VH-VL binders against q8ixk2r445to577. Designs and how they scored, part 134

Target 1, 133 residues: q8ixk2r445to577
Amino acid sequence: FFGMLQNKGLTDYCFDYNPPDENQIVGHQVILYLCHGMGQNQFFEYTSQKEIRYNTHQPEGCIAVEAGMDTLIMHLCEETAPENQKFILQEDGSLFHEQSKKCVQAARKESSDSFVPLLRDCTNSDHQKWFFK

## First folded at step 5 (VH-VL)

Design s32 (framework fv_retifanlimab)
Fold by ESMFold2-Fast, scan of step 5:
Structure s32 (fold): chain C 133 residues (1-133), chain A 121 residues (1-121), chain B 111 residues (1-111)
Amino acid sequence: as target 1 above (133 residues)
Amino acid sequence: QVQLVQSGAEVKKPGASVKVSCKASGYTFTSYWMNWVRQAPGQGLEWIGVIHPSDSETWLDQKFKDRVTITVDKSTSTAYMELSSLRSEDTAVYYCTREGKYYGSYAMDYWGQGTLVTVSS
Amino acid sequence: EIVLTQSPATLSLSPGERATLSCRASQSVDYYGISYMNWFQQKPGQPPKLLIHDASNRATGVPSRFSGSGSGTDFTLTISSLEPEDFAVYFCQQSYSTPYTFGGGTKVEIK
């Protein structure tokens, strides 16, 4: 799959990655922002290795769980996807992180970004349901 | 039509706890965030926190985190706010309010009638 | 937390006059083209009522005489011609980040 990764519960918000500059494409947190259908900061590819790839820059970035945290960051893609970069998009729309046994949830945070994807215990919440365009 | 109906006024002594209820009707309860906001007599509005009824995801103002618990009962479409260790400064009207959904944002579009909690010795 | 400062604290006007209310945020409440500033009206004994969401969008049923404008840190609520029912307290509120915060309010009172 490829396209905008939209949240069912958080109305009109999509996965978004906007690095500070072209030489700093990794280490920045993945955020949720208004689905605009323009530009490529919201365009992701879901691969057969269960990666969520950001292909607009070289080298390609892969969404990863930040070590010791529940946040999602951009990391360099590896030849073989490590466990922290693998997310199972399930039939019900949940995005399951096998290594932690948790699900990606649309959530608020206190920082300048108002919404972010975070790892949470899996529930049947619409905030944990994702779909490509 | 959307309605939020809150429980009646409470009079409590310092150190007690109070639990205010907010019964929602006229919309899908599990699809909208529910906020709690208070207003001391003659003063401004103060945000306490918010809960999503679908999974009980809760965000609180750090000021209240050690004293406030927000919960929901999906079977009755009711949200609750419990505030413990009450002080005279907690005397206020407490409101529940739903966040309406807009393109890329939320705003508190429907409010309960308010519950006056008086804390006095 | 984001601090919201409303001015003036009190605005004394007559029916038919234009009211201009200011709200300033301690930091920008803009995010990707949206200004996360809302306005509420409150009458004595009643809960607040949503007037404007996201700086400039009128809530359902709000008369056209109410308008919101601004971006970044500076926001304005305008009532083009005051009706008797418009004499009330008005609060701005940011939904940019938690904790949500409110301004101290502007009381629009009869001269």
Scores: ipSAE 0.022, ipTM 0.670, lowest interface PAE 7.4, mean pLDDT 87

Design s33 (framework fv_retifanlimab)
Fold by ESMFold2-Fast, scan of step 5:
Structure s33 (fold): chain C 133 residues (1-133), chain A 121 residues (1-121), chain B 111 residues (1-111)
Amino acid sequence: as target 1 above (133 residues)
Amino acid sequence: QVQLVQSGAEVKKPGASVKVSCKASGYTFTSYWMNWVRQAPGQGLEWIGVIHPSDSETWLDQKFKDRVTITVDKSTSTAYMELSSLRSEDTAVYYCTREGKYYGSYAMDYWGQGTLVTVSS
Amino acid sequence: EIVLTQSPATLSLSPGERATLSCRASQSVSYYGIDYMNWFQQKPGQPPKLLIHDASNRATGVPSRFSGSGSGTDFTLTISSLEPEDFAVYFCQQSYSTPYTFGGGTKVEIK
């Protein structure tokens, strides 16, 4: 699927990636921002390998979670998706991070950014329900 | 009509705990964030934290993290804020307040009447 | 945390006069076209009342004489012609990031 990845509970917020330097697309945190349809920053691809890809630049970026962390960060995509880059979009809209056994939740950030997607224990919360628009 | 009704005034000794309740009505309780804010006599407003009643996701100001617990009872549409290890500096009016939803943002649109907590020895 | 500084601390004015209140943030509270600054009015013995959300939008039921403006770090609340019921304390508050923070307040009092 391609499109804007929107949260059911955090109304009108979408996955957004706006790195400070366009020539260095990796290492920065994925955020949640108002769904504005500005294209590249909010346009993601969900692949058959269970990746969430940011295809704006070459090489392509893939969302990942480092071991022991709960933030989503942009990594380089690999020929075979590593476990830390695999997210299972379930029938109920939950986005399950396979390696950590946790779900992606829309959450508040303590500094600079207002909202971010974070890994949390899986619940039936609308803040953990996502859909492509 | 949105209404938030808080429990009555409390007088506590230093070292005790206090639990303030906030009963919501007039809207879908599980659809809105509920904040807790306090105000010492004659002073400004200080944010304590926020909870979402649908899943109990909670964010707290770091200064309160070790002493505050925010909870909800969905069956009664009631939010609770418990503050432990009370000090005289905790004497304040404590408010619960709902975050209204706007395009891309939230703002505290309805407030409880406030609960005065007095800590004295 | 984001520090909000309100000035002046006190405005002494007469009914019918224009009030201009300032709020300055220690860092930008604007992000992709949204200005995360809110204004509240508080009268003695009452909880705060939301006046303006997101810098410039009046809350439901708030009279048109209240207006907000600004972006980034500098924000203003204006009362075009003071009514007797407008003499109160006004607080700005940022909803850009947690912990949410409030300014110290500006007291608008009768001259």
Scores: ipSAE 0.054, ipTM 0.701, lowest interface PAE 6.3, mean pLDDT 88

Design s34 (framework fv_retifanlimab)
Fold by ESMFold2-Fast, scan of step 5:
Structure s34 (fold): chain C 133 residues (1-133), chain A 121 residues (1-121), chain B 111 residues (1-111)
Amino acid sequence: as target 1 above (133 residues)
Amino acid sequence: QVQLVQSGAEVKKPGASVKVSCKASGYTFTSYWMNWVRQAPGQGLEWIGVIHPSDSETWLDQKFKDRVTITVDKSTSTAYMELSSLRSEDTAVYYCTREGKYYGSYAMDYWGQGTLVTVSS
Amino acid sequence: EIVLTQSPATLSLSPGERATLSCRASQSVSYYGISYMNWFQQKPGQPPKLLIHEASNRATGVPSRFSGSGSGTDFTLTISSLEPEDFAVYFCQQSYSTPYTFGGGTKVEIK
């Protein structure tokens, strides 16, 4: 799958990555912003290795969550996807982070200026349901 | 049709707590964010926080985070805002307000009638 | 937090005159062609009423004499010809980032 990764509950918001420097795409938080339909900073690819890749800038970035954290951070992609970069997009739309056993939820992080995807205990909430458009 | 009905005026002593209710009707309660905003007499509007009734996800302005609790009761379509450790500066009209979805954003489209909370000094 | 500055604080006009109200944000509240700026009207003893959303779109039931414009950091609410019921306080509000913030208000009063 590829395209804009949109939330079912927060219906107009998509995964968004806006790196401050085009030559340094790593280490920054993935956010949610209004879906603009143009790809670019909202264009992601879901790979056969269960990665969520950001391909707008080079080198390619892969979304990861460090152990004990709940924030989705852009990391460098690796030849073999590490466990912290694997997300299972399930049939019901949930995005399951296998290493933590948690689901990605549209939320507001206190230190963030906008909505962000965060790891939360899995529920049947529409804020935990995602789809590519 | 769409209505937000708030609880009545409260008079409190400094140090007390107050819990204001907001009963929603005329729409699907669990589909819309519910904000709380206050206005001191003769002053401007101040945002307190927001909750989504479907999962109780809550965001508060940092200045209120240690004193405010926002909750919902889905069975009665009612939102609550509790403010503790009241000060005279907390004297204000407190509003609940729903965020409606528009083209690419959300806006506070329906407001409760307001609840006056007076903290005596 | 994003600070919104409204000017003037008070605007004294007569019915039939044009009112122009300004709201300036401390940083941009626009993203990909959408401006997260709303305008509210408040009359004494009443809650605020949504007037304009997304900088320039009139809310349902709002008369055509009300218009909003602007993007980035500078926004304007215009009332082309004041009616008696338009004398009220007007607030701008940004929904770009939490905490949501409001301007200090512009009171449109009878001259």
Scores: ipSAE 0.041, ipTM 0.689, lowest interface PAE 6.4, mean pLDDT 88

Design s35 (framework fv_retifanlimab)
Fold by ESMFold2-Fast, scan of step 5:
Structure s35 (fold): chain C 133 residues (1-133), chain A 121 residues (1-121), chain B 111 residues (1-111)
Amino acid sequence: as target 1 above (133 residues)
Amino acid sequence: QVQLVQSGAEVKKPGASVKVSCKASGYTFTSYWMNWVRQAPGQGLEWIGVIHPSDSETWLDQKFKDRVTITVDKSTSTAYMELSSLRSEDTAVYYCTREGKYYGSYAMDYWGQGTLVTVSS
Amino acid sequence: EIVLTQSPATLSLSPGERATLSCRASQSVSYYGISYMNWFQQKPGQPPKLLIHYASNRATGVPSRFSGSGSGTDFTLTISSLEPEDFAVYFCQQSYSTPYTFGGGTKVEIK
């Protein structure tokens, strides 16, 4: 699947990655912003290795969760996806992070962003349901 | 239609706590964020925090994190804001306000009537 | 936190005149053509009322004489011709990031 990764509960918001320095695409938090349909910062690919790839820059970025954290951070993709970069997109729309046993939820985290995706205990909330557009 | 009805005025002593309620009706309570905002007499507006009733996800302004708890009761469609360790500077009208969706984003579109909390003596 | 500065603090005008209210943010509150700036009207003894959402979109039931404009850090609320009921305090508010913040308000009063 590829395209804009949109939230079912926070209906008009999509995964977005806009690093402050175009020469350093890794190490920054993934955010949620209004879906604009223009690709670029909101264009992601869900791969057969269960990665969520950011293909706008080279080398490609892969969304990861660092140990003990609940935020989604952009890391470099590897030839074989490490466990912290694997998300299971389930039939009900949940994005399940197998290594942590948690689900990705649309939420508000820090003062710098209105909305961000965070790892939370899995529920049937529409804020934990995602789909590609 | 959409209504937010708040509890009545409170008078408290310094060091006490206060719990204000906000009962929602006319819409699906679990589908919208609920904010709390206060206004000291003759002053501007100050955002306290927000909760989503579907999962109780809560975000507070750092200055209130040690003293404020926001909760919801889904069975009665009621949001609550409890403020502890009251000071005279906490004297204000406290509002609950819903965030409605507009053009793909959120704005505080319906407000409760306000609850005056007076901290004195 | 994002600081919002409104000017002037008080605007003294007569009915029929144009009112121009400014709000400046300490950092950009715009992203991909969307500005996270809202405007509220407040009359004594009443809660704030949403006037403009996301810089330029008029809220339901708000008269056409109210308009909003701007992007980035500089925003304006314009009332093209003041009616008696428009004499009130106006607040700008950003929803770009938490904590949400409000400007100090501009009081539009009868001259």
Scores: ipSAE 0.113, ipTM 0.741, lowest interface PAE 5.6, mean pLDDT 88

Design s36 (framework fv_retifanlimab)
Fold by ESMFold2-Fast, scan of step 5:
Structure s36 (fold): chain C 133 residues (1-133), chain A 121 residues (1-121), chain B 111 residues (1-111)
Amino acid sequence: as target 1 above (133 residues)
Amino acid sequence: QVQLVQSGAEVKKPGASVKVSCKASGYTFTSYWMNWVRQAPGQGLEWIGVIHPSDSETWLDQKFKDRVTITVDKSTSTAYMELSSLRSEDTAVYYCTREGKYYGSYAMDYWGQGTLVTVSS
Amino acid sequence: EIVLTQSPATLSLSPGERATLSCRASQSVSYYGISYMNWFQQKPGQPPKLLIHDASNRATGVPSRFSGSGSGTDFTLTISSLEPEDFAVYFCQQSYETPYTFGGGTKVEIK
């Protein structure tokens, strides 16, 4: 799957990666922003290795969650995906982060740009349902 | 027609708790964020927090963290704000307000009539 | 937290005059062409009423004499020709990040 990764509950918002420095693409938080339909900073790929890849810049980035944290951060992709970069996209649209046993939810983050994806206990909430557009 | 109807005025003693209700109608309750904002007599507006009724995701201003609980009852389309350990400084009109959806943003487009909470001994 | 500073605190004008109200944010509240600044009108005994969302967009039913402008940190609400019903307190509010914050208000009073 590939395209803009959109939230079912926060209907007009998509995964968005907007690093402040184009020469340092890694280490910044993934945010949610209005889906603009142009790809670019909202274009992601879900791979057979269970990665969510950001392919707009070289080298390619992969979304990860550090141990003990709930925020999604951009890391460098590896030849074999490490556990912190693996998300299981389930048939119901949930993104399950196996290492933490939590699901990706559209949420408000204090001191962040409006909305961000965060790890939360898994529920049937539409805020935890994602699809590519 | 969107309407938010709040519970009536309350008079409480210091140290008590108060629970204000906000009944929504005229729209899909589970599709919109619901904010709580207060205003002390003659003063400005202060944001308390917000809840999404679909999953009860809640965000609070840090100054209210241990005293405020925001909840919803989806079956009655009602939001609640409970404030505990009341002080005289909590005397204010409390408003519930819905976030309307716009192109790329949300704004508080409909407001309840307000609930006056008076804290006095 | 983002601090919003409104000026002037009080504006004394007559019906028919132009009102210009300012709101300054302690940091930028704009992102990808959207400025997360809203304006509200409040009359005594009433809840606030949304006038302008996203800096420049009038809310449904708001008269055309109300207009908003600005981006980044500096925002303006303009009332082109004051009507008697426009004498009220006006608040700016940012929805860029939580906690949401409001300006201290500008009271537009009849001269």
Scores: ipSAE 0.052, ipTM 0.699, lowest interface PAE 6.4, mean pLDDT 88

Design s37 (framework fv_retifanlimab)
Fold by ESMFold2-Fast, scan of step 5:
Structure s37 (fold): chain C 133 residues (1-133), chain A 121 residues (1-121), chain B 111 residues (1-111)
Amino acid sequence: as target 1 above (133 residues)
Amino acid sequence: QVQLVQSGAEVKKPGASVKVSCKASGYTFTSYWMNWVRQAPGQGLEWIGVIHPSDSETWLDQKFKDRVTITVDKSTSTAYMELSSLRSEDTAVYYCTREGKYYGSYAMDYWGQGTLVTVSS
Amino acid sequence: EIVLTQSPATLSLSPGERATLSCRASQSVSYYGISYMNWFQQKPGQPPKLLIHDASNRATGVPSRFSGSGSGTDFTLTISSLEPEDFAVYFCQQSYSDPYTFGGGTKVEIK
């Protein structure tokens, strides 16, 4: 499925990828912003290989979490999805990051004007529940 | 019928710690962010930090990170703010306040009555 | 952090007069049509009370004489006709970015 990936707990906020330099679309952090319904930077696809793809620009981006980190970063998609790019969207809405054994949680960003998705220990929190709109 | 009831006034010596409680009722405690804000006598408001009771996700102002701990007890619907290494400048009324939810935003819609913490030698 | 500057510091008026209070942010607190600016009223010995959220929306139970306006960096709270109970301190507060910050307050006092 695809669309705006919205958080149940942080209502009206969606996954958003808005790189500061349009000529450098990879390597920046995924953030959460008010869902605006205009697609583009908020449109993502969840694939059969458990990837969260950003197809607005070329080359296609895939969300990844590097070893030892808790932030979601945009990387280049690969023909065979690497472990750090695999997220299991569970029946209860949890996004389970397979390699780290942690869940994606909506969180506040201390030094920013936005919120961010971060890896946290899995809980039954609404901040860890996601759905496509 | 939303109520936030805070613990009573405290008098502390410099270097001590204080723990203020805030008991919530009339709403689902785990569904709303809880902020802590202080106000020195005759002065303005200063934000300390916020916690979400569902998962204990906590954000603090940098000024307080090394001295403040915010926690919750879900079984009693109570939030706590503990401030250590007290200084005379920490003399203030401390408030807990819930963030109400609006379209795409939050605002502190209900406030506790306040807890006066006095730090003096 | 975002700095909020309120002016004037003190506003001396009589009941029935119009009060206009200003709040200026050091950077924009608006995004996609929402302005993350709130207004609170505080009376001596009481906690702050939410009046306006998101620049222009009155909180539940707040009289229609209170209105908010503005976007970006410049915001205004207007009290169309002061009642005796409106003489208080008013604070603006931004919820756009952590840490949340408050303005220094405007005291509306009886002339």
Scores: ipSAE 0.098, ipTM 0.726, lowest interface PAE 4.4, mean pLDDT 88

Design s38 (framework fv_retifanlimab)
Fold by ESMFold2-Fast, scan of step 5:
Structure s38 (fold): chain C 133 residues (1-133), chain A 121 residues (1-121), chain B 111 residues (1-111)
Amino acid sequence: as target 1 above (133 residues)
Amino acid sequence: QVQLVQSGAEVKKPGASVKVSCKASGYTFTSYWMNWVRQAPGQGLEWIGVIHPSDSETWLDQKFKDRVTITVDKSTSTAYMELSSLRSEDTAVYYCTREGKYYGSYAMDYWGQGTLVTVSS
Amino acid sequence: EIVLTQSPATLSLSPGERATLSCRASQSVSYYGISYMNWFQQKPGQPPKLLIHDASNRATGVPSRFSGSGSGTDFTLTISSLEPEDFAVYFCQQSYSEPYTFGGGTKVEIK
């Protein structure tokens, strides 16, 4: 799948990655921001290895969650996806992080933007349902 | 039409706790964030925190974290704010307020009538 | 926390006059074309009422004489011609980052 990764509960919000410059592609937190349809910061690819790739800039980034953390960060993609970079987009729209056994939820967090995706215990909340547009 | 109806005034002694209720009607309760804001007599507005009724996701101002609990009862469309270890400085009108949804943002569009909590010995 | 400074603290005007209220944020509250600054009106004994959201958009039912402008750190609420019911306290509020914060208020009073 390719496109904007949009939240069912926060219907105007999409995955967004805003690196400070082209030399700082990795290491920053993925945020949620107004879906604008312009691609760039909001264009993601879901791969056959269950990665969520950001390829607007080079080198390509892959969303990962570090052990013991709940935040989604941009990491360098690898030839074979490590477990911390694998997300299963399930039939109900949930985005399941295999290594932690948790689901990605649209949540509030103090940051420069209104909302961020965080790992939470899996529930039937619309804030945990995602789809590509 | 949207309405938020709060519980009545409370008088408490220092060290006690108070639980204020806010009953929502006229909209889908589980679809909107609910904020709590207070205003001490003659003072400005102070944000306490916010909850989303669909999953009870809660965010609090750090200064209230140890004393405030925000909860919801989906079956009655009611939000609650409990403040413990009350001090005279907690004397204020407490408001619940809904965040309306706009394109890419939220704003507190409807407010309860307010609940006066007086803390005195 | 983001500090909001409102000026003036008190504005004494007559009905029919233009009111201009300022709100300055300690850091930018704008991102990707949206400015997360809201304006509220409060009358004695009543809860605040939303007037303007996102710097310049009027809330439902708010008269056209109310307008908001600004971006980044500097914001203005304008009342083009004061009506008797407009004499009240006005608060700015940022929703850019939690904790949400309010300005100290500007009291618009009859001269």
Scores: ipSAE 0.100, ipTM 0.726, lowest interface PAE 5.6, mean pLDDT 88

Design s39 (framework fv_retifanlimab)
Fold by ESMFold2-Fast, scan of step 5:
Structure s39 (fold): chain C 133 residues (1-133), chain A 121 residues (1-121), chain B 111 residues (1-111)
Amino acid sequence: as target 1 above (133 residues)
Amino acid sequence: QVQLVQSGAEVKKPGASVKVSCKASGYTFTSYWMNWVRQAPGQGLEWIGVIHPSDSETWLDQKFKDRVTITVDKSTSTAYMELSSLRSEDTAVYYCTREGKYYGSYAMDYWGQGTLVTVSS
Amino acid sequence: EIVLTQSPATLSLSPGERATLSCRASQSVSYYGISYMNWFQQKPGQPPKLLIHDASNRATGVPSRFSGSGSGTDFTLTISSLEPEDFAVYFCQQSYSTPWTFGGGTKVEIK
């Protein structure tokens, strides 16, 4: 699967990655923003290794969650996906982070100036349902 | 069709708390964000916060974080805003307002009639 | 937070005249061709009413004499020919970034 990764509950919001410096594509938080339909910073690939890849710049970025955190951060992809970079896109649209046993939810964090994807306990909320468009 | 009906006017003493209700009808309550906005008499509009009724996801303007709680009751399609430690400068009309969905955006398309909260000694 | 500055604070006009209201944002509220600026009309004793969404799209039931334009940081609401019911306060509001913010309002009054 590849395309714009859109939220079912937060309609018209997509995964978005726009690093402030294109020479440093990793280490920054993934955000959610209104889907613009142009790919680019909203274009992601879901791989057979259960990675969410950002292929707009080289080297390729893979979304990860560091131990003890709930934010999705861009890391470098590896030949064998580490556990913190594995997300299971389930049939109901849930995006399950295997290592933490939590689900990706569209959320407003109290200190955030925007919507962001965060790890939360898994529920049946439409804010935890994702699909490629 | 779409209606947001708010509770009646309140008069409170400084230091008290107030809880305003907003009953929604004519649409699927759990499908739309519900905002709270206030307006002091003769003044402009000030955003307080928003809740999504499907999962109670809430975000508040930092100015109100320590004093405001927004909740919903899905069984009655009602949203609530509770403001504590009231001050005279909290005297305002409080509105609930739904975010309508448009292609690529949201806008506050339906508003409650407003609830006047007066804080005086 | 994004600060919205409306000008003028007051427009004194007669029925039939054109009204032009400005709203300036402290930073761009546009992203990939969409401008996240809304306009509201408020009459005394009433809640605000959505007039324009996304800079230029009229809300349902809004007369064609109302139009919105602009992008980036500069936005305009135009009323081509004022009717008696149009004398009201108009607010701009950005939905680009939280917290949602409103301009201070422009009062369109009879004179």
Scores: ipSAE 0.029, ipTM 0.670, lowest interface PAE 7.7, mean pLDDT 87

Design s4 (framework fv_retifanlimab)
Fold by ESMFold2-Fast, scan of step 5:
Parts: structure tokens; sequence; C-alpha cells
Structure s4 (fold): chain C 133 residues (1-133), chain A 121 residues (1-121), chain B 111 residues (1-111)
């Protein structure tokens, strides 16, 4: 699967990665932003290794969650995907982070203006359901 | 055919709480965001927050987070907004309004008739 | 929060005249070619009614005399020839960022 990764509940919002420095692609948080349909910072690939890859620049980035954290951050992809970079995309659209046993939810930090994907306990919420467009 | 019917006018004392209801009909209640917006007499519109009825995911404007609770009852297709610690400046008409991706756009396309909440002694 | 400033506050015109209403945002409400600005009409004692969504798209049933334009920070609502029922207050509203915000309104009144 590849394209824009859209949320079922937060309908016009897609995974978006726009690093502030084009020469430092990793280490920043993935956000949710209005879907624009033009690829670029919203173009992601779901791989057979259960990675969500950011393919806009080289080297390619892979979304990861560090132990004990709930935020999705961009890491460098590895030849063999580490466990913190593996997400199981289910038929119902749930995006399950196997290492933490939590699901990716469209959410908002209490002190921020941005919508962001965060790890939360798995529910059947539409805010935890994702589809490639 | 789409209708949002709100509860009747309320008169409250400072420090009290008010709970306004909004009963939806004519569409699938769990498929659209429900917004709450208020308007003080003779003034402009002020957005309070939004809830998605499918799972009660809620976002509130920061200025209201300490005093507002938005909830839904899916069995009756009804949304509620409760505002606590009422002050005179909370006197306003409170509207519920539906929003969702409708023909490729997001807009508050249907509005309740409004509920006047008056806060005075 | 994004502040929306509408001008003029009051526009006094006669039926048949052209009305031009302005809405200026404190920061851009456009992203990749789409402008997230809506327009509402409100008459006394009634809730707002959606007129225009995403800067230039008329809502269902809205007459062709209403048109919206603009991008970035500057937006315009135009009524090409005022009908008696068009005398009302008009509000712009942005959905680019939460909290959603509204302009202060422009009252179109009979001269």
Amino acid sequence: as target 1 above (133 residues)
Amino acid sequence: QVQLVQSGAEVKKPGASVKVSCKASGYTFTSYWMNWVRQAPGQGLEWIGVIHPSDSETWLDQKFKDRVTITVDKSTSTAYMELSSLRSEDTAVYYCTREGKYYGSYAMDYWGQGTLVTVSS
Amino acid sequence: EIVLTQSPATLSLSPGERATLSCRASQSVSYYGISYMNWFQQKPGQPPKLLIHDASNRATGVPSRFSGSGSGTDFTLTISSLEPEDFAVYFCQQRYSTPYTFGGGTKVEIK
C-alpha cells in the first residue's frame, strides 16, 4: 500500500511529515494535517516488513515509537525492521504497534494546536482506523 | 429533513451549571461531527468545541476546557453541552451544528434553532 | 488562534446594487491550493446558514448571485445584485486550524 494515510474519524486529516530542516530528516514528530492529494510530505508506503516509510527524501525514514513514549517519530529505516518500527495494519483499518500492544489514534496533545497520531489503548474507535488513499 | 432540535431557554444564577441538549434526526448521527457555537446578544459567533458521536472523541477550545463537557447519547441521537461555573458573560444563544465531509468539503451545514441561556440574579 | 477581520462592519445599499464583503485572516488559511474559508448568512432570530464553503464553492440551493473568491489571507464574498432577502449579517469562518474562528460580521442593510 502507498499514498496518503487518512484517518476514518478525523476525516480530512492525513499522516504528514514536514521536517523543519531538509538536511535533518529524522528525529521529529509525525503530525496529522489536512489531506492535499499531492503526495510530497504526505506520501507514505506500508511495507511487507510492517514499516510505514517516508519516501520523499533519501535516505528513507521509517516511523517509530520509542519505549515508554506515545508519539510517532521519524527514524532511519534499517535493513531488518526493528520492533519499534513495526505496525500491523488490520483489515478494519486499525494500526497496531506490536511492541507496545497499542493502537495509533488521531489525537491532540492538551497543550498543542496540532492534531497528532498517538499510541493509545486499542478501542474500536474510528479515530483509530486508517486507510491509504 | 435533517433536523437538530435543541432544548428550551434556561435562566441560571451565577455559579450554576447548565446542560443544553441537541436531538438529531434525518441522518446517521454517528457519521458527522457535532459542533457547539455560542453567540452573545448582538455579538459574533464563538466556537466552543466538537465531538464525534461514534466514539465521543472531543476537542474543546482552551478557554472552555475547565468548564465545558460535551457528551452524546447514541441511543437517542442526542448531543449535550454542559457549562459550569456560569458567569454573566456566558449569557448567549448556544447552537449545536453538524459538520462532516459533505461532497468533499467540511462545513457546519445544519444548525439547531439555538438555546438562549441567561445568567443573572 | 487565527483572527478574522471583516470589513466594512456595515454596508448600506439598495436592492439591485453589488455588495462586496471582505475577510482578512491573521495568517494564511490556504494549503496546497485549497483555502479553508467558509461564509455564513444570518438573519435576526435565526441560526447561521451556510453560503460558501472552501472559499468559492456555493452550498446547495444558494443562488448564483453569491460568489466567493480569494486565497491565503484575503477573501471576498460578492453578491452581484442584491435581492430583498439578502439584507442580513454575513460571517466568514476558517477551518484551517482549531479552534475554528469567525469574523466579526458585516451587516448588509437597506440604504
Scores: ipSAE 0.095, ipTM 0.719, lowest interface PAE 5.8, mean pLDDT 87

